# Designs tried in a protein design chat: VHH binders against c4kar8. Part 185

Target 1, 263 residues: c4kar8
Amino acid sequence: MAELSTPSPASPAPLDGGRGDELEKFTLRGARQILQLLQDLITHRGLITAHTGGGHSFMTAVLKVDEERGRVVLDPSPDPQANRRALAAPRLTCVTQLDGIRIQFPLVGLGEGQDKGRPALFAPLPAEMLRLQRREFYRLQVPLAHELSCLLKAEDLARKPVEVSARVIDIGAGGVAVVVPTGAAEFVIGGTLPACRLALPDGEPIELDLEVRNLNRQTQRNGTEQLRVGLRFAALPRAADTRIQRYIFKTERALNAKARGGL

## First folded at step 11 (VHH)

Design x31 (framework vhh_7n9e_1)
Fold by ESMFold2-Fast, scan of step 11:
Structure x31 (fold): chain B 263 residues (1-263), chain A 126 residues (1-126)
Amino acid sequence: as target 1 above (263 residues)
Amino acid sequence: DVQLVESGGGLVQAGGSLRLSCAASGFTFSSYAMYWGRQAPGKGREWVSGISGSGGSTAYASSVKGRFTISRDNAKNTLYLQMNNLKPEDTALYYCAREWPSSYYDEYTAEAFQHWGQGTQVTVSS
């Protein structure tokens, strides 16, 4: 027997024509559900990565849902070039996370204007939103205070070996997402980075091989560019898998305890 | 304005070889990883190979490992795919790309993405 496989939370699969039926069960199409989810993103101040295509994205947030006009209002990028790319794109793919659950939705027909005298981007409400509520799709957003890092062994533009300490922004059972300054090292989708070192708060760094699954250039809120790299754990030893899972579990418990304590 | 133009496709017998080229313009070619993808009739898009900006790192789909070689000439702004021991299953339109979309992050559409070429047809007879 065989069943359709879903991509892991840390290792997005390449586009595959057979994915439609598998993702349909995670897709929200009810207007009320969509409005509620967008409002939850506002309430939790969720950061959104808006992909404009061509490997480019920028950081944004939902500022407001205008139900009367049927549109969403987004925070523009401080980088004018990122905003120009967004406005020229036929479609934005917005990706965010609430309580470890990945949320993705398209925006079509992006416009620019002002909201209460402030620059804003706006688009019609999405007709659908993807909400991946499964353990294998779970990604822990790494608390900034943990200063979690992964030492990547790669090559620079001159083919010289380089070590880059990359900040880990999320982690799951199948891999991590890290951010590095644009130009710090070269990456290629499908390439292997051997003998990288993942530093967890407790114990020695974990030495592991990583496969590049996704590359995206992000324009940050301050206008600087960074490269987001999605990395899959290749041939992860059982002991390393156990340590990673324990870190995820312990961090989830601590975050849940803070939430129950009124933080 | 980004432009990618593929060439070198054609009809070849099983076991034969072809070399595809992609001429790139409108961007700093050496600063970007480049990719080859393909689409067979009635099938979805398939990632074939990738190469880093300097050419120091390469990657291949399991279906073509050992048979295909990706390379680039940054002085000429040109990407290549050397295809050896071709099989009928390699029959497809081959595309040069500056990015490879993921179902999670990006979706390719002909209207939305300009960083894909028009393609070159490869037909392998048995």
Scores: ipSAE 0.614, ipTM 0.838, lowest interface PAE 1.3, mean pLDDT 81
Fold by OpenDDE, second read of step 12:
Structure x31 (fold): chain B 263 residues (1-263), chain A 126 residues (1-126)
Amino acid sequence: as target 1 above (263 residues)
Amino acid sequence: DVQLVESGGGLVQAGGSLRLSCAASGFTFSSYAMYWGRQAPGKGREWVSGISGSGGSTAYASSVKGRFTISRDNAKNTLYLQMNNLKPEDTALYYCAREWPSSYYDEYTAEAFQHWGQGTQVTVSS
């Protein structure tokens, strides 16, 4: 009987990042609301990016909500190092999306154990969950079958110009998130990547300038480390904007139709 | 543990120059982009400059472009900010950071995981 050290109920740190007043409108603090939202995440098999600090994250999911014990059960990373980082972190920040709405919640007091004989991570229920309903935060998760890519013109560690084909994982009106192998190129937030090429399914690649807005190292479920790069469209021709918007709209419609059982 | 220690701040007259340093420890310095930010009294933290791990790529806020130069010495685990032609509006506490939040994607997430030093005060007198 591995004594699950009951993590001391450390008061969850407030969700960092927004002008306090604006975020309050989107913050759930009711126990019932939190439980329902967590259950919804389970039902929809929502993938969660768990941030452990230091620019590192791993993919997880909520496996179970234990109301009796007041805890949430998470799927551990296949990377032992990611799990160690998670356990050592004073706070885990979980980010996901449900029905196009960004959800963020902190977990504190993370522990490891077993659930039904399988390794699991445990944490007390979050005291608050942020549900951002603002359309401006919406990003279309690109279906894997679409195989969107962006050819990035960057520099490698030796400052040699390189072209990196990056998979697009999400797209919005203002930019894209891509994944690249760690070490494929060097990026810096605020940097510009000129004359990149975004490949859409409907025609020739779009040439555009991109600005690096976010960098995050992620460990995939297969244990592979990747760099997620958030990129803003720095200069987008009107025609390109129209194509991007059309793609997003069409894809959303198709996804919704499929979800309704129509495909 | 990640540690960042800023130094080199002080009082200078408008048009003057300062060089800030940030000593880094607790991680592989050359593997990470590094950033300078600043916080003026009563204002939020503002991004100032960034540099890639190798130092090959640099970026600057429009407000400091052409006046500030970011650099690094990976052998010394040290980040630098050369500030020239300083203005009163540059008055702020200057921070060194390994991570920077993005208002574009992870605005609310990235702030929780930032590694910042204690900062060094820069005051520019008119």
Scores: ipSAE 0.030, ipTM 0.568, lowest interface PAE 3.1, mean pLDDT 83

Design x32 (framework vhh_7n9e_1)
Fold by ESMFold2-Fast, scan of step 11:
Structure x32 (fold): chain B 263 residues (1-263), chain A 126 residues (1-126)
Amino acid sequence: as target 1 above (263 residues)
Amino acid sequence: DVQLVESGGGLVQAGGSLRLSCAASGFTFSSYAMYWGRQAPGKGREWVSGISGSGGSTAYASSVKGRFTISRDNAKNTLYLQMNNLKPEDTALYYCAREWPSSYYDEYTAEWFQHWGQGTQVTVSS
């Protein structure tokens, strides 16, 4: 059997504001595919969060697709202010889910009018839609009791090599998010951290290479800042992938059993 | 208020070099990683390079690796991009940025810094 080597699902990188080559495999550009996905959103009554920029969004839905005029009909907000912001925005970024799969698409050229006597918003059909599989974007929130950590090889603020024990806050098939102690190390998006060690509750630490994907400065309720770092598994040996998946599966099952009173 | 002002672009022949600068103000420059991105006509924004706050770590897109060098002067609050062996495909408007959103995590927040600056135009002729 001939088979091309494919990387494990890690992320839709590269880092380019949502238009990277790795996202291309999740991007729908065919008119038929776009029409079908929009119809699926109508059929399943998918609620859409439409972001207008500046921290503003509103809830909408696709009411219908007007194939003859090449446009979508959207449910306006009951808040006139939200509709004014949407109409003034150069672009809406629409985010929704269908059966746990994240869907994102832009709308440009929003207008308002009526559809069969009721207020409606109209926009040209999007030229592309992003359909991201749930499995590749699932993150297990790590229980504090597990004390899951990842030993990172990085540089400190004085450019000296350091090993930093970072608490793992979430984990998925493609990577982990960690909290780094204040002032312990510096990171840059796109940078590689070689030979890091992920400590799971059962067995030896897993040695792996990590790529920095996200950096977030988070102000805690007590006023202190911490750095949250999103890290992609650059490459995983099969044994490491199996152990991570097993941990995720067992932890999900235990959490589900506890939630249902079965613990 | 945060301000980023790019400069140093221009018209060059293929195989030539340019050095771009970005003057930063309104924040503690040395505390932030900084980035260069670019946008060609009719295309989306492409991440080009990044550098950590101290300058100890750098990262590059595969399309520019080995040809471009990112650097910073924290005393002058200035970010640089040295571009060597320029290709026609490098023709774009170049922007500096304090943040770079991952398309995976936060594409919708990209609009928050769509005003990184006016950018500096680089045109490479064959």
Scores: ipSAE 0.591, ipTM 0.828, lowest interface PAE 1.2, mean pLDDT 79

Design x33 (framework vhh_7n9e_1)
Fold by ESMFold2-Fast, scan of step 11:
Structure x33 (fold): chain B 263 residues (1-263), chain A 126 residues (1-126)
Amino acid sequence: as target 1 above (263 residues)
Amino acid sequence: DVQLVESGGGLVQAGGSLRLSCAASGFTFSSYAMYWGRQAPGKGREWVSGISGSGGSTAYASSVKGRFTISRDNAKNTLYLQMNNLKPEDTALYYCAREWPSSYYDEYTAEYFDHWGQGTQVTVSS
């Protein structure tokens, strides 16, 4: 049974009404389960977003699990600044997905070195991993070929209205994550973006209000930076909810069919 | 070399008002959204309010909405929090931050905050 966890002085303020108790029941603490999950991420070549704190992150991957030495080996960023931030951080939060299930884990004590003559980052094995196996937490990773976009209505640095076409990278029942060019618009966590337009393949764009839930400056593997914006659906009409769910279901079925076809 | 210096805290009676200030240096202040957070004794950190770089957009926690007003003066590199109708429950160490990474799914991400100041203590007596 879930126990009410003691609030950590370093815990973030909950914008969504405290979910600590719910997260505990999705937390893996068994060494064998953790090792198997990390190995599954290697096998599936899962891309990981590593959050370094201060709203910064970079793309990485688990290259190897060194069970004998009790550590993971990570792919470093081509951006030296991203690696410097990671090494200086007291903790990294790693976020990825496996079969649509969100996986999250901390890494503490990051170091740098070489693996087989190439630069690598090293960290002790995490003591816990979060695996969110709940329907409302599901996020579909949007295939690049779908070119799914959301037209955001925001303000630039001069407080002038601006429209930004943002690429949708994931979508779920509760919201979307988008990427925008750095400096294209201003965002604030908790702020509302009214009358945005989500373009789905079938039919007219959906007009909806979005609330900013998270912001990350993300360094890509090629060294370029982009802003990743997590957006919650506000006042979602039933017809819009139905279209979003239909898109998610249809896309998931198509991806599963391709996987079973041996592609 | 980024610095954030909070000030303006103190002891006030319930129903009173205080204005907090955060003096920022070492970065282009107007290019960053700024946030106020607080931590009560024995409690975790709580997001209070946020403001975009230009000041055009603001956001507030439900517990303070209608009572607190966030603002900024980019010419002075200063962030403000006007607190009205203070309650004993508002007693906390208040601090400003350049970024607030907390979200439902990313709660573990916010254990470290970069470029936080020392904070300013607000005590509300009954």
Scores: ipSAE 0.452, ipTM 0.786, lowest interface PAE 2.0, mean pLDDT 81

Design x34 (framework vhh_7n9e_1)
Fold by ESMFold2-Fast, scan of step 11:
Structure x34 (fold): chain B 263 residues (1-263), chain A 126 residues (1-126)
Amino acid sequence: as target 1 above (263 residues)
Amino acid sequence: DVQLVESGGGLVQAGGSLRLSCAASGFTFSSYAMYWGRQAPGKGREWVSGISGSGGSTAYASSVKGRFTISRDNAKNTLYLQMNNLKPEDTALYYCAREWPSSYYDEYTAEYFDYWGQGTQVTVSS
C-alpha cells in the first residue's frame, strides 16, 4: 500500500528512547517537575501530537491533572477510529512544544470515560518527561516572502551531478528543512551533501556541508509531488552559526511584532 | 499495497559472511531510497545502511562501514546487504524499509512505527 495521505509537517516525530545516556540530561523524573510541566501545558493550551504506533497519531491536549487520582485527562480525537487505536495501543508517545522547547512523554494504560459530562481520555501520570532545551531543536518557519534558498549539490535520477536551488521552509541552529520537486535530485538518509550554499539576506552565501536526516514525500493539492528534506549542519563554522542565529532572531522578532499588531 | 520480504539470514561464525535480500512489491521501487535496519534482542531498532533510488548514493552506520555493502537491482525490485567480517554484536533481526523515521537537526532517530515485515534473523557465534 502506497502512502494515501500527505504527512503533516506540523506533526513532530517522537525521539528515540534508546539514546538514554544523552537524553538523561533532559529527562524529568521528579513528581513535582512533571506536575508543573503538565500544568504549564494546560495553561498555554499546548497542542499535543499523540503517536499510537503503526505510523498513526492524533491531536490532543491535556485538559487537567487529577493529582489525587494520579492521572491526566486528555481531549479525545473527534475521529472515533483514532480514539480506538489509542485505547488499543500499549503506549502513547506524546510530543509537544512549550516556548520553543520540545517536550515528549509516554502515557500507558489509557482509558476512556467522562469529565464534567463530556467524553475524555484518562491515563496515569507519566513517570518521566523529556524536555529538550537544546538550540538545535528550535525551528523557525521561514516566511515565503523571504525567498530563502539553499543550493544543494546532489545527484539526479541518472546518477549525474546536479545543483538544485531548494526553498528553505524552516531553519534552526542545527539545520534546515527544504523542499524540492520530486525527481530533481536523489537523497538518502545518512548521506552527506558537501559544499552546499545557504543564501541569507546579509552577505554572501554560506558554504557548508549538510547531512540528510529526514525525507518526506508530499503530494500537493494540484497533483504535484514534492520532497521535503531535513538537513543537519555538519561542521558548521562559527561565523556561519552567528549569521544563522542572527537571521532567526531578527525574523522571529519581526514576526512577533506583526502578530501582536494583528492579534 | 507495499510489501517487503527479507531473506538470507542464518547462523555464521565470527569472521563469516552473509548476503541478505529484500524483495519489494506494490510501489515504484526505483523511485525510493531503501534502508536496512536491525534490532538486537531487547534493544530498539538501529539504522544500518541506506541507498538512493538509482543506487548512486549510499550511507552506512559507523559500526558497519567497511564491512557491509548495500546494493539494489531495480530491474528485479530487490535490495541487498552484503555482510562481511561478521561480529557477535551484529546478531539481530534484520529488516528492510522504504522509509527511515528520523528527526530534523537531531542525531536521535524517531521510532514511532513498528511494522517493517517479518525480517530475517542473523546470529553470529564466536
Scores: ipSAE 0.498, ipTM 0.816, lowest interface PAE 2.0, mean pLDDT 80

Design x35 (framework vhh_7n9e_1)
Fold by ESMFold2-Fast, scan of step 11:
Structure x35 (fold): chain B 263 residues (1-263), chain A 126 residues (1-126)
Amino acid sequence: as target 1 above (263 residues)
Amino acid sequence: DVQLVESGGGLVQAGGSLRLSCAASGFTFSSYAMYWGRQAPGKGREWVSGISGSGGSTAYASSVKGRFTISRDNAKNTLYLQMNNLKPEDTALYYCAREWPSSYYDEYTAEYFDLWGQGTQVTVSS
């Protein structure tokens, strides 16, 4: 029988959103809580990935909350095509992180205009925001200075084997998100990449089988396109799990030490 | 204008076979991975299978692995699903899709997705 719970690493996962009701306990609907959370994203300069549907997204940020007009002001993409997709979309799904906690919210009724003479996107305040506070949902944003990479074993458009060194942008207990150059390799959601090598700063690369869980063609703030790939650890030996958790905890402690004494 | 048109469904007896087709237009078909999903009455959409742009890589849900085969003809802009050894529990409306709405948490944070075709009904009787 098909299991309706979280997929096992030992088998292909259901890849649908039919579990929206399970998110209710993590959903904020209070107007003041929503305003406070949006303001926290502004204060921390949180980058937002705005999904426009069809596997497309762009990077944005909340520039301002206009409480009087009941709307948020967003930084537009420098890519006009990304902005056109966003304006045509029935909704944006906005995804970001604050202090390791995943935050997701919908925006409906996107418009364009100017704010203080600069191009801007506008949307009504969201009626709800998702805040996932559990340890299993935690993702460490990998510091650029760590130069964390994962060597992926995949195929190109001609079905030839290729090895792609991908930059790891976040890491958690269950997987990593990586960035690959556009066109470097082909991916399919649910596909397995065998014998990939995850390089942590201390020690030898970890050999892992990775499962593709999400694909997103993201337009960067500078207008270039990149492919973001979410990868699940398909089979994680205990020793590898220990090293990954150690890296996460060590890095969190170091980041917390630097951040102490202020917002 | 992106368009996906599914066909090939019908009523079939348990143990039988059907071949579904999806005709795609309005985009560069070979540049996209393609997917089959299904929805049984009163249930959410379930991922069934996926195939890379070149056709070199495929993936299947555990419930259909070994019985279903996904394929594509990039010259004809057409996606196929060969379904063998059909079971009553395979009864559903079948959709093709250009992207699959997924996230780090399959059960939780799927993206909104509106590139579903109209679907083709498959009914499996005993």
Scores: ipSAE 0.532, ipTM 0.824, lowest interface PAE 1.7, mean pLDDT 81

Design x36 (framework vhh_7n9e_1)
Fold by ESMFold2-Fast, scan of step 11:
Structure x36 (fold): chain B 263 residues (1-263), chain A 126 residues (1-126)
Amino acid sequence: as target 1 above (263 residues)
Amino acid sequence: DVQLVESGGGLVQAGGSLRLSCAASGFTFSSYAMYWGRQAPGKGREWVSGISGSGGSTAYASSVKGRFTISRDNAKNTLYLQMNNLKPEDTALYYCAREWPSSYYDEYTAEYFQYWGQGTQVTVSS
């Protein structure tokens, strides 16, 4: 159930259109629809970010759906602490994308056990799944082959200036999400990073100011921890905005053409 | 494991000052940005301020900028909020957090956020 939240009057402001009633129309509650969507995630080997609260998440995947027991089987983290946080959490919020569409679902009652003799996490099938197809919330998952990077100007743990080349994992009209190794630099939500440089394929890097909107420590599948940073474009010159939108459109079109080729 | 304990709230008159403290345990305090948030009765959570792990960077909500100052003492694992020139609109339960959800993607995702402290009540009379 999506509940309407009162937006904070403070900066940074909530994203417009994230209201409960608007999200409810994209919520799947049919058992067959939920099973089919989970199976699609398995078929496409979809990576899932599972948020455990406290600014922590870990990378997982649906290994199988156990219809007889009414549960989903998840790939545990190789980091025991990430699994401990997940098992202690009252709820996991699982987020992924399929064909550019954001998919989100809660898991409640997580347990630990074995599947095919290997450690696994188990949870009852979710009662609902959000399938959010809205252009204004669209975030292009950046293909690894594009090697998009953003040079961030930040401070390290000793309060010294540092430049960090961060990999761009998704990009939209309003900002980017990047990943950096934990400890490479310090960030605070609401803080401004001036004169960062976004490198797109072809052409010169784009110089822009970024505002930190989201921070999450994510445990990767190899057990290493990375910091995921959500960054809002504070201001964009028209030329930069056009170039970013052109990249998104061109890449989305290429991905759609590749998918349709399987028809 | 993670524990945050707020203190320093109370009843004050408009124009007064109050200093809040948050004692942290169960994690490496200096490795995390810390935040102050507040919630008035019948209202949603409001972000107030944030500070980076080393204390080198701070951020403030427009409604409190110039009146509130966030600071930290990493040797004591303690977060502070100095509140000056308090207004009736500042009346709320104040809590500290290691995470603040943002609406960068969408607000529904932010519903998984949990504040770690139980809060300390601040009441500002007119």
Scores: ipSAE 0.498, ipTM 0.805, lowest interface PAE 1.6, mean pLDDT 81

Design x37 (framework vhh_7n9e_1)
Fold by ESMFold2-Fast, scan of step 11:
Structure x37 (fold): chain B 263 residues (1-263), chain A 126 residues (1-126)
Amino acid sequence: as target 1 above (263 residues)
Amino acid sequence: DVQLVESGGGLVQAGGSLRLSCAASGFTFSSYAMYWGRQAPGKGREWVSGISGSGGSTAYASSVKGRFTISRDNAKNTLYLQMNNLKPEDTALYYCAKEWPSSYYDEYTAEYFQHWGQGTQVTVSS
């Protein structure tokens, strides 16, 4: 039978798998649907990670949809180098979330200019957008106040063992994304980090093996560059899985309660 | 500008071996993980292997693990792929990359990246 699995919308894609065409049913191509989703991103102040290639990205946001001219207006980076990379890229891959739903879309033909006297980036409206309405793609944005960290066991450039305490920025059923100081350790996509320790607010740290799935040098809104590392849980004990799910559920409910109760 | 030039491909009998090379320029080679990918006719791009900047960590696709060995020579800015016990299904255009467009969630962003070398053709006869 089939020895290689096709990537599924229900699961993170395997590194050695092909492109999954099952994503077609989650792809929006209607002009009205695309416009509505972009407006929803504006309304909810959705922050967007724009991937510019070369392992680089920057944080942006949709400031405006110019429906008449068929374009979106994006918030430029305060880092001029990030903007130069974006403008030089043949395509941006934009990734964001609304209410835990992963949203992804391409932008082609990026230009720069001004909107109402302020610097802005412009691009034609995307021809398609992915909206993955499945729990397995949900990532909880970790509140800064929770001080979630993961102690990574890795190697430096001299192949010496190092331990790096990395801040957890998002967490889901399948893994975490962490921020690592540039140069603190070496990573390779597909590599395994054994015996790392994930600290949750309740109880002892969880010891687990992590697989590197994504590496990205991300320029933040303040102009600071960070290395974002996406890590998959290679093997997760049932007790650990339960604790992670419980943390996600409780935190999500608390954040939703604050959003609804806030004035 | 970043340049990646692959070489070493060719026609080989099943069970044979080939060694691919990738000459890199335009960036600090030792500061980046490097990757080998491949694309068979009529198929999408497939990740094959990766190596960290120092060469201390490597990773392989399940389909090639135990048969292929990735290595690098940072003094020569060169990446290598030693391919042993080649199979007809290994027939593909092989290319190296400074970045692999794999996502934490998935890899459907792969089609949007354009920074690949020209590649070197590997054909394994049955």
Scores: ipSAE 0.620, ipTM 0.856, lowest interface PAE 1.1, mean pLDDT 82
Fold by OpenDDE, second read of step 12:
Structure x37 (fold): chain B 263 residues (1-263), chain A 126 residues (1-126)
Amino acid sequence: as target 1 above (263 residues)
Amino acid sequence: DVQLVESGGGLVQAGGSLRLSCAASGFTFSSYAMYWGRQAPGKGREWVSGISGSGGSTAYASSVKGRFTISRDNAKNTLYLQMNNLKPEDTALYYCAKEWPSSYYDEYTAEYFQHWGQGTQVTVSS
């Protein structure tokens, strides 16, 4: 009986630090809107992944919205250690999905108590909730076998022009995420990298300008540090856009076919 | 532990100037890009400017471009923001940060944005 390893749900693509302006379009700040969305989560019994930091998370649900007290009631973890981490965390990041839309919201000031004689977690109502439609922020995780790369034109620590070949780890309609060795070049969020070259499997590299949107340092298990760089397509020719979209579509179909047991 | 301490804020008239400072400790300052952000009352945190570790590359939000100048002194572990021609819309709490993730959880790094200071208040009167 081959234990069908349920494919680990593809970690939702990190919100590339889009321009604060773009995220604002998807951020709910109105009290009524927030309450309604929380109530919708209750109605649909939406499971929530609550992240406590340090790579730790637990599953929870919104049990109740207490409008009078201005608080949300959450289902505690069956793991006491997870609850302790949650209570000790300066912020809880809750992630869920409703009707195919990713919802994310922070909770601050978590406490424990009882609701109707049952253990519960309490937090003030979130000040904001992010509602992201999948289509707009979809990022394809690039299969390692495709060996997508992007030649970045940047500057080194000595401010000398350098070219860095970066592995593409994810791609979407709006940009790519790449990994580079730490120290290979200097990057700054909001900076422009001109005349870069994106290599796709289907032909010649695409020349394009990239804008740095996100920087994350990652320590690998082997102790090596890598820099993940989120890049926006600053100026993408129509022909290049078509090629990128075609690649994404083709790759998605292939991945889905494989997941369904297709060769 | 990473520590960031902002200073230099205050009340100024429109058209005036301020220079903000951020003292950094607890990490290799020169190895990290540094950023300024701001938060106006009732609004989310807004990216203002960034500078690479060496100071060779700088970036600015469109709203402050041509008016603000970011700089750093790596020997002093200090980040600066020169703000000229200030406007009432520049009124905000200004934060220094060594990272600029979104306020949301990074699913790849499993990290939270925690590396900002207490901020320094800038108020621009009309």
Scores: ipSAE 0.202, ipTM 0.676, lowest interface PAE 2.1, mean pLDDT 84

